# Ledger of designs, part 78: VH-VL binders against q9nrl2r1430to1533

Target 1, 104 residues: q9nrl2r1430to1533
Amino acid sequence: GGVHELSAFEQLVVELVRHDDSWPFLKLVSKIQVPDYYDIIKKPIALNIIREKVNKCEYKLASEFIDDIELMFSNCFEYNPRNTSEAKAGTRLQAFFHIQAQKL
Key: E = the ipSAE of ESMFold2; O = the ipSAE of OpenDDE; V2 = 0.75 times the mean of E and O plus 0.25 times the DockQ between their complexes.

## First folded at step 4 (VH-VL)

Design q11 (framework fv_erenumab)
Fold by ESMFold2-Fast, scan of step 4:
Structure q11 (fold): chain C 104 residues (1-104), chain A 121 residues (1-121), chain B 110 residues (1-110)
Amino acid sequence: as target 1 above (104 residues)
Amino acid sequence: QVQLVESGGGVVQPGRSLRLSCAASGFTFSDYGMHWVRQAPGKGLEWVAVISYDASNKYSVDSVKGRFTISRDNSKNTLFLQMNSLRAEDTAVYYCAKHLYRGYSWGMDVWGQGTTVTVSS
Amino acid sequence: QSVLTQPPSVSAAPGQKVTISCSGSSSNIGDNYVSWYQQLPGTAPKLLIYDNNERPSGIPDRFSGSKSGTSTTLGITGLQTGDEADYYCGTWDYSLDAVVFGGGTKLTVL
């Protein structure tokens, strides 16, 4: 726990944001864009929220950071059928995350 | 099957008002956001407004703010566009369109045939 | 000036393939899912592609979509005379709080 871990979280979240498959995860969806999303997904989260939590030093443990990223992917696969662009992007980005997270 | 039918278009003078309606059938209307999109003669598509499934959120293009109001009646499966202070540049075919519920796409999967609004002096 | 930039026209012969580009910015294509629409003369628009690369039921696999960064592309293979139409890209723009469409591309099949 400390400055080094927060710097590592910032580096990783920036890498995720810049990845080609990050587009479904950059921001929370609105009730207009996906009206039934919040009926299905009880703990919505997105990369902009995770990055803000990193910047505010709200993650004390690497496991808390990893849990929020995994929640984001879990929400994606719960809401989106496997044949969707979101689920395919989520699968690829999650694999990338698992490789990078080994460094945390 | 799944269908949207617009009505209420016509010829009006500048400064007057029109109310467009869009009747929905074949799907659970109250589960989806709804859009109004217009197309001036010989021009491209221009988005006008959207309303969330529960009417809690609304957005509209800047050129119609303060003049047009989007609303819905979920008990009647009907979408509305109240158009006040009409201008010549509002002349267009007005389509209602259903928001695609699947994914985070702002896609519109069901479209009506359109209703024509002509603003002339 | 439309927020999303498409070429105004494209032409090809039956059986050929065409690519229609659509360019935007981070606030629209970069951060959001893109849809493509076909508008046959005198008709309402029809959804061809949603979520960057998915097809609604009933849309043939000759139509495909792709997205890279702040740009998206509609691909049409095995062109048919019935494909002659206007094609529009569209997405949300979070800086404008609005749905934005490209200016449209007229496809002529000669």
Scores: ipSAE 0.015, ipTM 0.670, lowest interface PAE 6.8, mean pLDDT 88

Design q12 (framework fv_erenumab; at its last look DockQ between E and O 0.19; V2 from the best seeds 0.00; counts 0 for: pae E 3.2 > 2, placed apart)
Fold by ESMFold2-Fast, scan of step 4:
Structure q12 (fold): chain C 104 residues (1-104), chain A 121 residues (1-121), chain B 110 residues (1-110)
Amino acid sequence: as target 1 above (104 residues)
Amino acid sequence: QVQLVESGGGVVQPGRSLRLSCAASGFTFSDYGMHWVRQAPGKGLEWVAVISYDASNKYSVDSVKGRFTISRDNSKNTLFLQMNSLRAEDTAVYYCARYKIGSGYRPFDYWGQGTTVTVSS
Amino acid sequence: QSVLTQPPSVSAAPGQKVTISCSGSSSNIGDNYVSWYQQLPGTAPKLLIYDNNERPSGIPDRFSGSKSGTSTTLGITGLQTGDEADYYCGTWDYSLDAVVFGGGTKLTVL
């Protein structure tokens, strides 16, 4: 609990950031690059925001951390059609996350 | 077959206005965000403006903000660029271009043939 | 002047190979997929490569792309005279919040 969980969350976020398929998830989607994104996605999130929340001790339960990561993937699949590079990267990164999350 | 055809370019004096049009065919225009990209004589490509599929969101580069307005008419499959207070540095070939649907990391997959704007005294 | 740096020109003989480089930073090439565009004299740009190394339908396999860190390259094998054109790399820049292009590289087939 507590400190041990936060250390595990930080390590997992670092592994996600370092993954080749993390590029769609590193930062929030730009409203200039994708003008309709925020009309469709109501709870935007990205790895930089999740990492900041970990560092500020905002996750009290592992489930809260996992929910934010899953929200990130859910947003990807909601906005991006299945045949896009973003959706394919999201599929591979989500599979990697599920394997790494077994360590939590 | 996807086609984009620009029109409305010409030679104008500084301070004047032009309205560019881009007629789209061969795809469902209302499913795609549309862009304007320009190219000054002998120079490279410069992104100018974007409009969302439903025209609810519009953005332009700072150098043209307040002077250029992007718009579209989905019922006519047409994209527009209203260019006011034209300057010599706006002299360029103006291309309309389509960006693939996705989170914005995708390329300009189709370009029009371009329309030439020359701002000269 | 351009955000992404390309050599202004490259040249090679018919049938040879050439590579065109494009260098940027972490805010553009480093954090994004890259595209390449071909512009034949007097024509509009045409998409050659997207997502670093993918080819649109109709683009022959002698055109290839690769990305390493903050740099990307366009490879052209079996050069033909019809390949004489300007080539541009392009991507998104998070710091500028804009699409950015390289300055262009003129390919001459000698």
Scores: ipSAE 0.139, ipTM 0.742, lowest interface PAE 5.4, mean pLDDT 88
Fold by OpenDDE, look of step 5:
Structure q12 (fold): chain C 104 residues (1-104), chain A 121 residues (1-121), chain B 110 residues (1-110)
Amino acid sequence: as target 1 above (104 residues)
Amino acid sequence: QVQLVESGGGVVQPGRSLRLSCAASGFTFSDYGMHWVRQAPGKGLEWVAVISYDASNKYSVDSVKGRFTISRDNSKNTLFLQMNSLRAEDTAVYYCARYKIGSGYRPFDYWGQGTTVTVSS
Amino acid sequence: QSVLTQPPSVSAAPGQKVTISCSGSSSNIGDNYVSWYQQLPGTAPKLLIYDNNERPSGIPDRFSGSKSGTSTTLGITGLQTGDEADYYCGTWDYSLDAVVFGGGTKLTVL
């Protein structure tokens, strides 16, 4: 671990954020627009939160970082049917993540 | 076959109380949220209240707040509407309707046939 | 009065196309999915369109929905006598924390 891993996490988050399919994941879901979201999703998370955790060095292990990213996708697939734009974007972004995560 | 059957309607005087029930069958009741919607004679649809699948969240229209309470018993596949301090303007056919969780409290994909509530002196 | 605005009535001859408009604001139609409901005379409402333009199973493709800005439109092609009914738009309003409906549109088949 150490600084090298943190830098790797930072870079990966940047790449995820810049990805075309990141739009569902940039911020926490708005209860205003999705009123029942938090009735279902009990562990909300988004890329901005993950970025903050990275910046604060809260991830001691790569597995912890990966778990949060996977949680983010899991939440998306739990709430969104597979045929939605959000789920489709999530599927593509997750695939991208899995490739990049192998470098961690 | 999905079925929603309302009951408990009747004729009451202003200030009295009624308790409506909606019996659900043909689907896993606990996997769906439920609404009450009412329709005054010759008028349009008016939303009354919503309750989430596990009753963890509820909303109601302002005109019934403090008087009406939505609840559910998932073990009995039943939705309830406790109506207190009834007013003439509460006169309507009351429908229960379900929504699939994860849909933002909509759409109302199945409706009951309704039960009639008449409030008159 | 209803939060969402619909024309009180529309009419057309069999086989023709009709459209029913539903106007709202950013706090409802603008930021939320809209549903349409059909209510035949003396019956309970039935889901006709959901998520702006999706049809439930059993709803023919003669029925369509579209959304633009803070307004939505129900389209009915190949109008049939059996389409004579009241139609309501509905959605969530986050400023009210409530479901809101249009005032309803009576469709008459001439």
Scores: ipSAE 0.508, ipTM 0.836, lowest interface PAE 0.9, mean pLDDT 95
Fold by ESMFold2, look of step 5:
Structure q12 (fold): chain C 104 residues (1-104), chain A 121 residues (1-121), chain B 110 residues (1-110)
Amino acid sequence: as target 1 above (104 residues)
Amino acid sequence: QVQLVESGGGVVQPGRSLRLSCAASGFTFSDYGMHWVRQAPGKGLEWVAVISYDASNKYSVDSVKGRFTISRDNSKNTLFLQMNSLRAEDTAVYYCARYKIGSGYRPFDYWGQGTTVTVSS
Amino acid sequence: QSVLTQPPSVSAAPGQKVTISCSGSSSNIGDNYVSWYQQLPGTAPKLLIYDNNERPSGIPDRFSGSKSGTSTTLGITGLQTGDEADYYCGTWDYSLDAVVFGGGTKLTVL
């Protein structure tokens, strides 16, 4: 809902973007760079897209915002094996997200 | 022991064609995207093309688009580069390279020895 | 296309430290992991550094990488004559939708 939820979404997205482990998630994965990505991941999402949706007030419910963030991590774990740098970064950033969500 | 071995280079006239091959061994070839990278004499590295692990997606840099076609045969662990309408600027050593798995930018973790293509009149 | 800028050459004495710079932009180094490759004379490139500062198995720890803003550096300590090679930085460029490399730096150990 309200204005305070939208402010909280903005604050949380900013904190995620600033985190050291965020840079693999900042932009949509390039189909040219990773040509099999979109054969496997059907609902791509990235922090820049989520931030744009917050700025345009496209999230009507807090659950919709949280679902996009969790989808981002789920995509990471689905595509990337456990021992990859991306999966490890996703694990750490997801833990950070859960902590920050409690505070905002 | 990952190995990539290129072949099929040679000396050709402008406008002619060559097909390069890259034989892969020591890893599950069908798990990996593969790339071609070239290096003109005395010059640096230039990325040329990429193919997905199952060959369903292929891309080439603009300078070779429409002339070069990357392909693979997973049953024979072989990567190919069909080079048509060759130009003098295509003269280079051509390397096949394995892309490290990951959704972010990933490096080329193994390279072949290269095969030389010379395009001259 | 050499959208990443490296010095053409660098030299140092055996045992010394050298750094090799690579500068780019927000569309490449600024938003991506960077890799470094060593090309010994007459050989194919070999991965030295990936993910800005990680070493693949078999690369000694006297090779190091770092990234700051839109620049990255390769550090080599305890220089040996066997380190004479060309060194290339590489990454993705979102504006070009391509892998981009630096122009290469020739290291001479005097």
Scores: ipSAE 0.357, ipTM 0.809, lowest interface PAE 3.2, mean pLDDT 90
ESMFold2 (binder alone), look of step 5: mean pLDDT 91; pTM 0.933

Design q13 (framework fv_erenumab)
Fold by ESMFold2-Fast, scan of step 4:
Structure q13 (fold): chain C 104 residues (1-104), chain A 122 residues (1-122), chain B 110 residues (1-110)
Amino acid sequence: as target 1 above (104 residues)
Amino acid sequence: QVQLVESGGGVVQPGRSLRLSCAASGFTFSDYGMHWVRQAPGKGLEWVAVISYDASNKYSVDSVKGRFTISRDNSKNTLFLQMNSLRAEDTAVYYCAKSWRYYDSKGYFDYWGQGTTVTVSS
Amino acid sequence: QSVLTQPPSVSAAPGQKVTISCSGSSSNIGDNYVSWYQQLPGTAPKLLIYDNNERPSGIPDRFSGSKSGTSTTLGITGLQTGDEADYYCGTWDYSLDAVVFGGGTKLTVL
């Protein structure tokens, strides 16, 4: 909780958004591009939704913020086969996140 | 129908500048990464630069770093390439190209413009 | 020099099959998806293959792609005179932070 933790969450989301491998995660998956996504993934989430939650002070604990980021990666690996560009981007971005999350 | 229309090419002397534009229509421009690819006379394709859907990430080939700047105006559906300190080696047809996937600043191109010719010569 | 290696030319008769190879390294083809582009004389390139072996709508199944390790191949069956063009492979290179293309292969249909 608190202002310091929210500033850290905002900084981390900005770093994730700027990362080259963020493209699968910037906005919710398109129904036009991926029609069956919402049949498979029951808790969709993306970086723009997470950033909005940070701005609205909806995260009370660092663990809640981390859980939403991890849900985003979990959804990626559940939907996308491991040899896809999406899964490879997710693997690299998740590793980057784990390094940065040590600062939370 | 997706259309990409390049403009701004011409004949210029070495050391001068040109600004290329690409007018996009038929898709939600602000959802896609955009690229510039060039082709010198009788030569193959050479990728020049990319800009992400929101302009937060940019990459360019080493030979143009410090001289060329890619930018976009999502309110006008327009991609730009500012080319400074032009060299004879920059002579090429310059193509505007659209990324296939939503929000993708890397990868392949589903649509190309017809190109605009840049000739750097006296 | 091009980062990806293609033969400069290939030729065959109408109705025959050709394959065009493209070789790279672990930082490009080995770790990323490959695309192939067709460029007819005097025209802009057109996407033929994406994600190694997928075809966009409107591309006939005579065109196919495959990837093995650090190499990829474009196959064209039932050759037609309208297939005469330059063909380019392309992919992202994470060491260069750049899209890289092969040098191009000129296909002649005799």
Scores: ipSAE 0.006, ipTM 0.595, lowest interface PAE 10.9, mean pLDDT 86

Design q14 (framework fv_erenumab)
Fold by ESMFold2-Fast, scan of step 4:
Structure q14 (fold): chain C 104 residues (1-104), chain A 122 residues (1-122), chain B 110 residues (1-110)
Amino acid sequence: as target 1 above (104 residues)
Amino acid sequence: QVQLVESGGGVVQPGRSLRLSCAASGFTFSDYGMHWVRQAPGKGLEWVAVISYDASNKYSVDSVKGRFTISRDNSKNTLFLQMNSLRAEDTAVYYCARLTKYGYFSHAFDIWGQGTTVTVSS
Amino acid sequence: QSVLTQPPSVSAAPGQKVTISCSGSSSNIGDNYVSWYQQLPGTAPKLLIYDNNERPSGIPDRFSGSKSGTSTTLGITGLQTGDEADYYCGTWDYSLDAVVFGGGTKLTVL
């Protein structure tokens, strides 16, 4: 952990946001569009929330940042069946994240 | 033709009740979330309430909580708004509107009814 | 006042370009997709823009939307007299658990 790692978090979250497979993760899921989401998912999170935490320097360790990103993917796979567009996008984006996270 | 037709508006005294209906046709009503939006004379749009496609989730603006109840009957393709304890500030045209299916995060309304007028006057 | 702030009026001549602004906060515009609606006198609102910058079928490309941070704008080019209307921005507010609209902007084509 340190200031250098916080700058790296900013770079990585920006790369995730710009990735073609980020669309299921950009914002919190709508309760009206997906009514049962918040009954199933108890710790909702999205890239816009993670980016705000990075900007406010709320991650003190790389592991805390990685845990929030992994929570985001875990929520996706818990809610969405494996054959959905959401789960497929999550699988590809998570693989991209794991490659980039090696730099942290 | 995709249509929403509101009915049930009228003139009532403060403290009374009205029930608005919205008849849907030309689409699979049970696939869509539905909204009520109102507009006071000469004023802007104010969201009132929403109900999910299966009626499992409902939200309403704070000023009507405990007084207005949104409901639906998917077997009759009809949306309802039960309005109790009406106040002068509830005077408005009430629109029925369909929630778009444009993405999981979209809260846009793609189809609107013509509106029904509610006047609360003593 | 409305949760989302719009100018009360804008005006331009036929053939010109106009932009209508809408400002909010992180709990609404910042964290959600924005839609824009046109309301012609005496009619119900009509969806112009959804998901910040997408147009429904049948909406001409003279209408465009953009979002930056906690603000969004509606752009109208090649202004026509038939564009005289009230324009509203709208989005979800997760702190209020409500749909919020701007106060509306009256467009006059002179």
Scores: ipSAE 0.046, ipTM 0.677, lowest interface PAE 5.3, mean pLDDT 87

Design q15 (framework fv_erenumab)
Fold by ESMFold2-Fast, scan of step 4:
Structure q15 (fold): chain C 104 residues (1-104), chain A 122 residues (1-122), chain B 110 residues (1-110)
Amino acid sequence: as target 1 above (104 residues)
Amino acid sequence: QVQLVESGGGVVQPGRSLRLSCAASGFTFSDYGMHWVRQAPGKGLEWVAVISYDASNKYSVDSVKGRFTISRDNSKNTLFLQMNSLRAEDTAVYYCAKGRYDFLSGYKTDYWGQGTTVTVSS
Amino acid sequence: QSVLTQPPSVSAAPGQKVTISCSGSSSNIGDNYVSWYQQLPGTAPKLLIYDNNERPSGIPDRFSGSKSGTSTTLGITGLQTGDEADYYCGTWDYSLDAVVFGGGTKLTVL
């Protein structure tokens, strides 16, 4: 294979994945760990799903990509109490995302 | 094959400094967060510090803040821990550990070195 | 000094099953994913379980993890002499803003 340039969406997802505070967001929340999560959260999403959608060219507008990232953060804050490591990580990563998303 | 080799441990008096090194091979070092974890003689594991893949973010346990500095040299595949103002309570085997994902993983590690011994004795 | 509580030791015969418990609080196990580590005598720790119940490549299915509320357990079936080790649970604690480990459980296979 050759070297390829990443799309703007792929570059941003890679930056989010590599951020210190991405650990709660990498994969869908485990049903075994959190049995009531899917009763509370109606539209679950995570960075691995978003990255797959980017790779399949499923985002036609930057707003659709941004909406999925914001949904991920909204889910975090809806489910996790404010004093949890997940909520703290989400707050910091969301701020980082807002800065980077200005490039879109 | 992932390999992590620690060095720089030794016997020092309280108040002195040591610099630990961890030489990494068998993976793309610059893609992963790296951790230091210590174990005092006959005691359990204690997490010390982590550094992100690009060295832009660093976290450490409160008991070492201001005294220990984690750093890395991606061009040499080497992780460092600069330990200043050493105390008897810092006596431990210090392990280098690779983050499980290609980012700062917080509490997840997948490969560990064999450790280097630091003894702070008066 | 350990934030997470494990029994100091457990023992069983070859071929038997054993369960090692790890208890914490809402600030650690209750709100976070748990990992388990195996430390053979004189060696570095090895990741055995991550994300409560996932196994890294090369870890046999005799090892399993589970989490319920503020507690987690490591299950080992078909015990072998080579399983003699110290076992540690680990997770994040949001009250301490640090990674915390259990005190360790020494498994003896008689």
Scores: ipSAE 0.007, ipTM 0.553, lowest interface PAE 12.7, mean pLDDT 84

Design q16 (framework fv_erenumab)
Fold by ESMFold2-Fast, scan of step 4:
Structure q16 (fold): chain C 104 residues (1-104), chain A 122 residues (1-122), chain B 110 residues (1-110)
Amino acid sequence: as target 1 above (104 residues)
Amino acid sequence: QVQLVESGGGVVQPGRSLRLSCAASGFTFSDYGMHWVRQAPGKGLEWVAVISYDASNKYSVDSVKGRFTISRDNSKNTLFLQMNSLRAEDTAVYYCARVYSRGLKYEYFQHWGQGTTVTVSS
Amino acid sequence: QSVLTQPPSVSAAPGQKVTISCSGSSSNIGDNYVSWYQQLPGTAPKLLIYDNNERPSGIPDRFSGSKSGTSTTLGITGLQTGDEADYYCGTWDYSLDAVVFGGGTKLTVL
């Protein structure tokens, strides 16, 4: 009691961050680990950036928030072949997101 | 059958150089990123360097930066590690290892070579 | 000195079960999938577990992996003398920009 209530977007981002399959999405892809990533992916995004946008009240519509999350998954599937650890994690996390996003 | 065979190790004095090789067979070498991992006597595994499938991207850990250079020759299915200014702390068995991915991304080391021993002593 | 912490040794009798722990932080185990490697004396490491709990072809189901938060465990049931080896956990570390390993656990079946 007495704690500030989090927004629906913040609550959903926290649930995504806590998911076991969030690891490819927590921070921007490492330039050292994956240097060709930024040659292929022109609109990089990650959960820490999305969470910052939520906290700064930059999403005016739920659709804008959903679009950023979907961009994150789209980038994952664009860069990573289907049988990679990242693509498998992305598939599971995206399914989890679609269930949770029904609350929006 | 994937095979990786390291060679080029030996006993050298501090400050000298060695060039390690890793001969790959049983897969399309040019489709995979390759890594070097070392293990000092009686100690654990330590990652050293990585190179992308086409050699356009490379990375080495800070402890060897400026001294070690990773390279590859896809026409010969061979990975190299040029080791300059060797120090006693570089004494180790050096393994080449193949990852699943094409780039520098570590997923897991699917296949390892048998290792080649480098001893740096005065 | 290793980034990930493992017990230096574990032991049990043939037919028993053991678990080997590996502890890290959010930048490594917390943020990534984990792999486990078996190293028999005088040999190269061999992939035993990948993506936290997956087994490569040829690895018996006596070996299992699990991850919780910033820690992971390797489980071995029905211990055999051929399981005597050093076991290493491994993952990527986003703060170090490096592959990191545990210090290794020596398993003795005696």
Scores: ipSAE 0.005, ipTM 0.614, lowest interface PAE 10.7, mean pLDDT 86

Design q2 (framework fv_erenumab)
Fold by ESMFold2-Fast, scan of step 4:
Structure q2 (fold): chain C 104 residues (1-104), chain A 122 residues (1-122), chain B 110 residues (1-110)
Amino acid sequence: as target 1 above (104 residues)
Amino acid sequence: QVQLVESGGGVVQPGRSLRLSCAASGFTFSSYGMHWVRQAPGKGLEWVAVIWYEGSNKYSVDSVKGRFTISRDNSKNTLFLQMNSLRAEDTAVYYCARDFYSGSYETHFDYWGQGTTVTVSS
Amino acid sequence: QSVLTQPPSVSAAPGQKVTISCSGSSSNIGNNYVSWYQQLPGTAPKLLIYDNNKRPSGIPDRFSGSKSGTSTTLGITGLQTGDEADYYCGTWDSSLSAGVFGGGTKLTVL
């Protein structure tokens, strides 16, 4: 707990953002470009929002941070068919996250 | 830090118009759905309208449909509520509020402005 | 008239605990996430609970939320005089395509 754990969340988010497969997750899905997205996904989230929550010290437990990252991947797989570039990027980034999250 | 500042309230006669503004700062305004919530004197909270982060999707409570229009200017970080054909029952403090999740309308409001007072009186 | 139903008032002594109920239907509380707000006299509302049972940063763990079916409850333990306020539940109503609030509960700490 404390300041060092919050710094660890920031480091992990930065690593996710810089990963080649982060492109579907950097910002929220556009309502204009994907109008049915928000009919299917009721709790949208993206790495920029998670990073803001880290900076505001909104995560009190590592599990809360992990839950938000997992929600992001869950939304991806719920909306995007398995053969899409989005779903494939999500699968690879989630595997990377699971390895990095072992440090938490 | 996040700030929302409302303006444009005042005292007007029935049938007149007012335009409320909400100036946002401290966050990426263009990523968040924004709401108007009002509260009549001595009464509870009443949700009025929402506009999505892209500005293309809007919802409002039935009692104001056709009279009130919500809009936003993402380049100026400003939310608006155009209120036409005002009635005595529209008298309230009007708050702008940020939706908790960007791009959504879950009606979880993590930040509120201080409110601006609208009085419709003859 | 509010779409969600809350008791108009509750009261308790400092150090005690209270629960404030909020009931709705399948189109609102039953199918959507619930939030709770505290409004001190003369001030704007403040978010206490989001996603049925989560606290924002800065909200003490004396405040808790829970949801069961079409109802939700706000719990406050270790009551303090500074907790005197109006409390509101809120959610989205999918049949109305509108945000909805409870009528509010006035908490008096005597």
Scores: ipSAE 0.000, ipTM 0.581, lowest interface PAE 13.2, mean pLDDT 86

Design q3 (framework fv_erenumab)
Fold by ESMFold2-Fast, scan of step 4:
Structure q3 (fold): chain C 104 residues (1-104), chain A 122 residues (1-122), chain B 110 residues (1-110)
Amino acid sequence: as target 1 above (104 residues)
Amino acid sequence: QVQLVESGGGVVQPGRSLRLSCAASGFTFSSYGMHWVRQAPGKGLEWVAVIWYEGSNKYSVDSVKGRFTISRDNSKNTLFLQMNSLRAEDTAVYYCAKEGWLYDSSGYFDYWGQGTTVTVSS
Amino acid sequence: QSVLTQPPSVSAAPGQKVTISCSGSSSNIGNNYVSWYQQLPGTAPKLLIYDNNKRPSGIPDRFSGSKSGTSTTLGITGLQTGDEADYYCGTYDYSLSAVVFGGGTKLTVL
């Protein structure tokens, strides 16, 4: 990491947040509203957390940033059946991410 | 406009019961989580309980578990808090608060009622 | 004792700027959106800020919020006597499965 790398991560996370399919990923799943989520998902994460990590220079390698984004998608597919709107949104957003991540 | 109007507070002896009500208007009540928040005289805000938009999922702070029960009637746009085995420590103004996020119960409170006072004394 | 830590009081003159801090941990502020509430004497709390830095309709732009790590701040510029109130930060804590508040900060406008 340098300034350009951190800027690239910020730009990508902003693009993810603005994508139509980002709605399941903007913030952590509510434990009150989805009580079994944290029994199933042991490493919860969301775009707001990832963006904050970028802003605090917590990612030392591009692979660490990519791993957190992939963890977010992995959690989505683990919790949500593939026929749900959450899983479908996750599939489309992950494909978008993979295209953009080729440039990192 | 959104309105939340609490009622049912009063002065009661330790060990007795009270039922609070919150009449809601100006929004689709059945689409939002609802909360009870209390404030003891001269003290800060303390979250008490939440009920999910459909009414089946409920959570409360540990100090009231087994004594307080939150419930709702979506057909009447009304939230309730049944308070049993009341203690001096339960003395507070009780506020009805509306969840800000659609179908969520852990966000922020965009509207609050005026509050109803519960005093537990002998 | 409150889960989130705020200074008990802050004061400034009309027209000045104040910042009110709120500190938590990874289970609350560090992983969740933060809100701020204003409570005028004898009234119910009113939402000032939600989602860390957003204002609801009717809240003037002299109120602002920001979040960094496990801490958040409320900024108030152009202080007016009508701002004299208690201010509370709030967020969800996923370890407690509860909404938590700061202890409150009393703002005095001299």
Scores: ipSAE 0.005, ipTM 0.587, lowest interface PAE 13.7, mean pLDDT 87

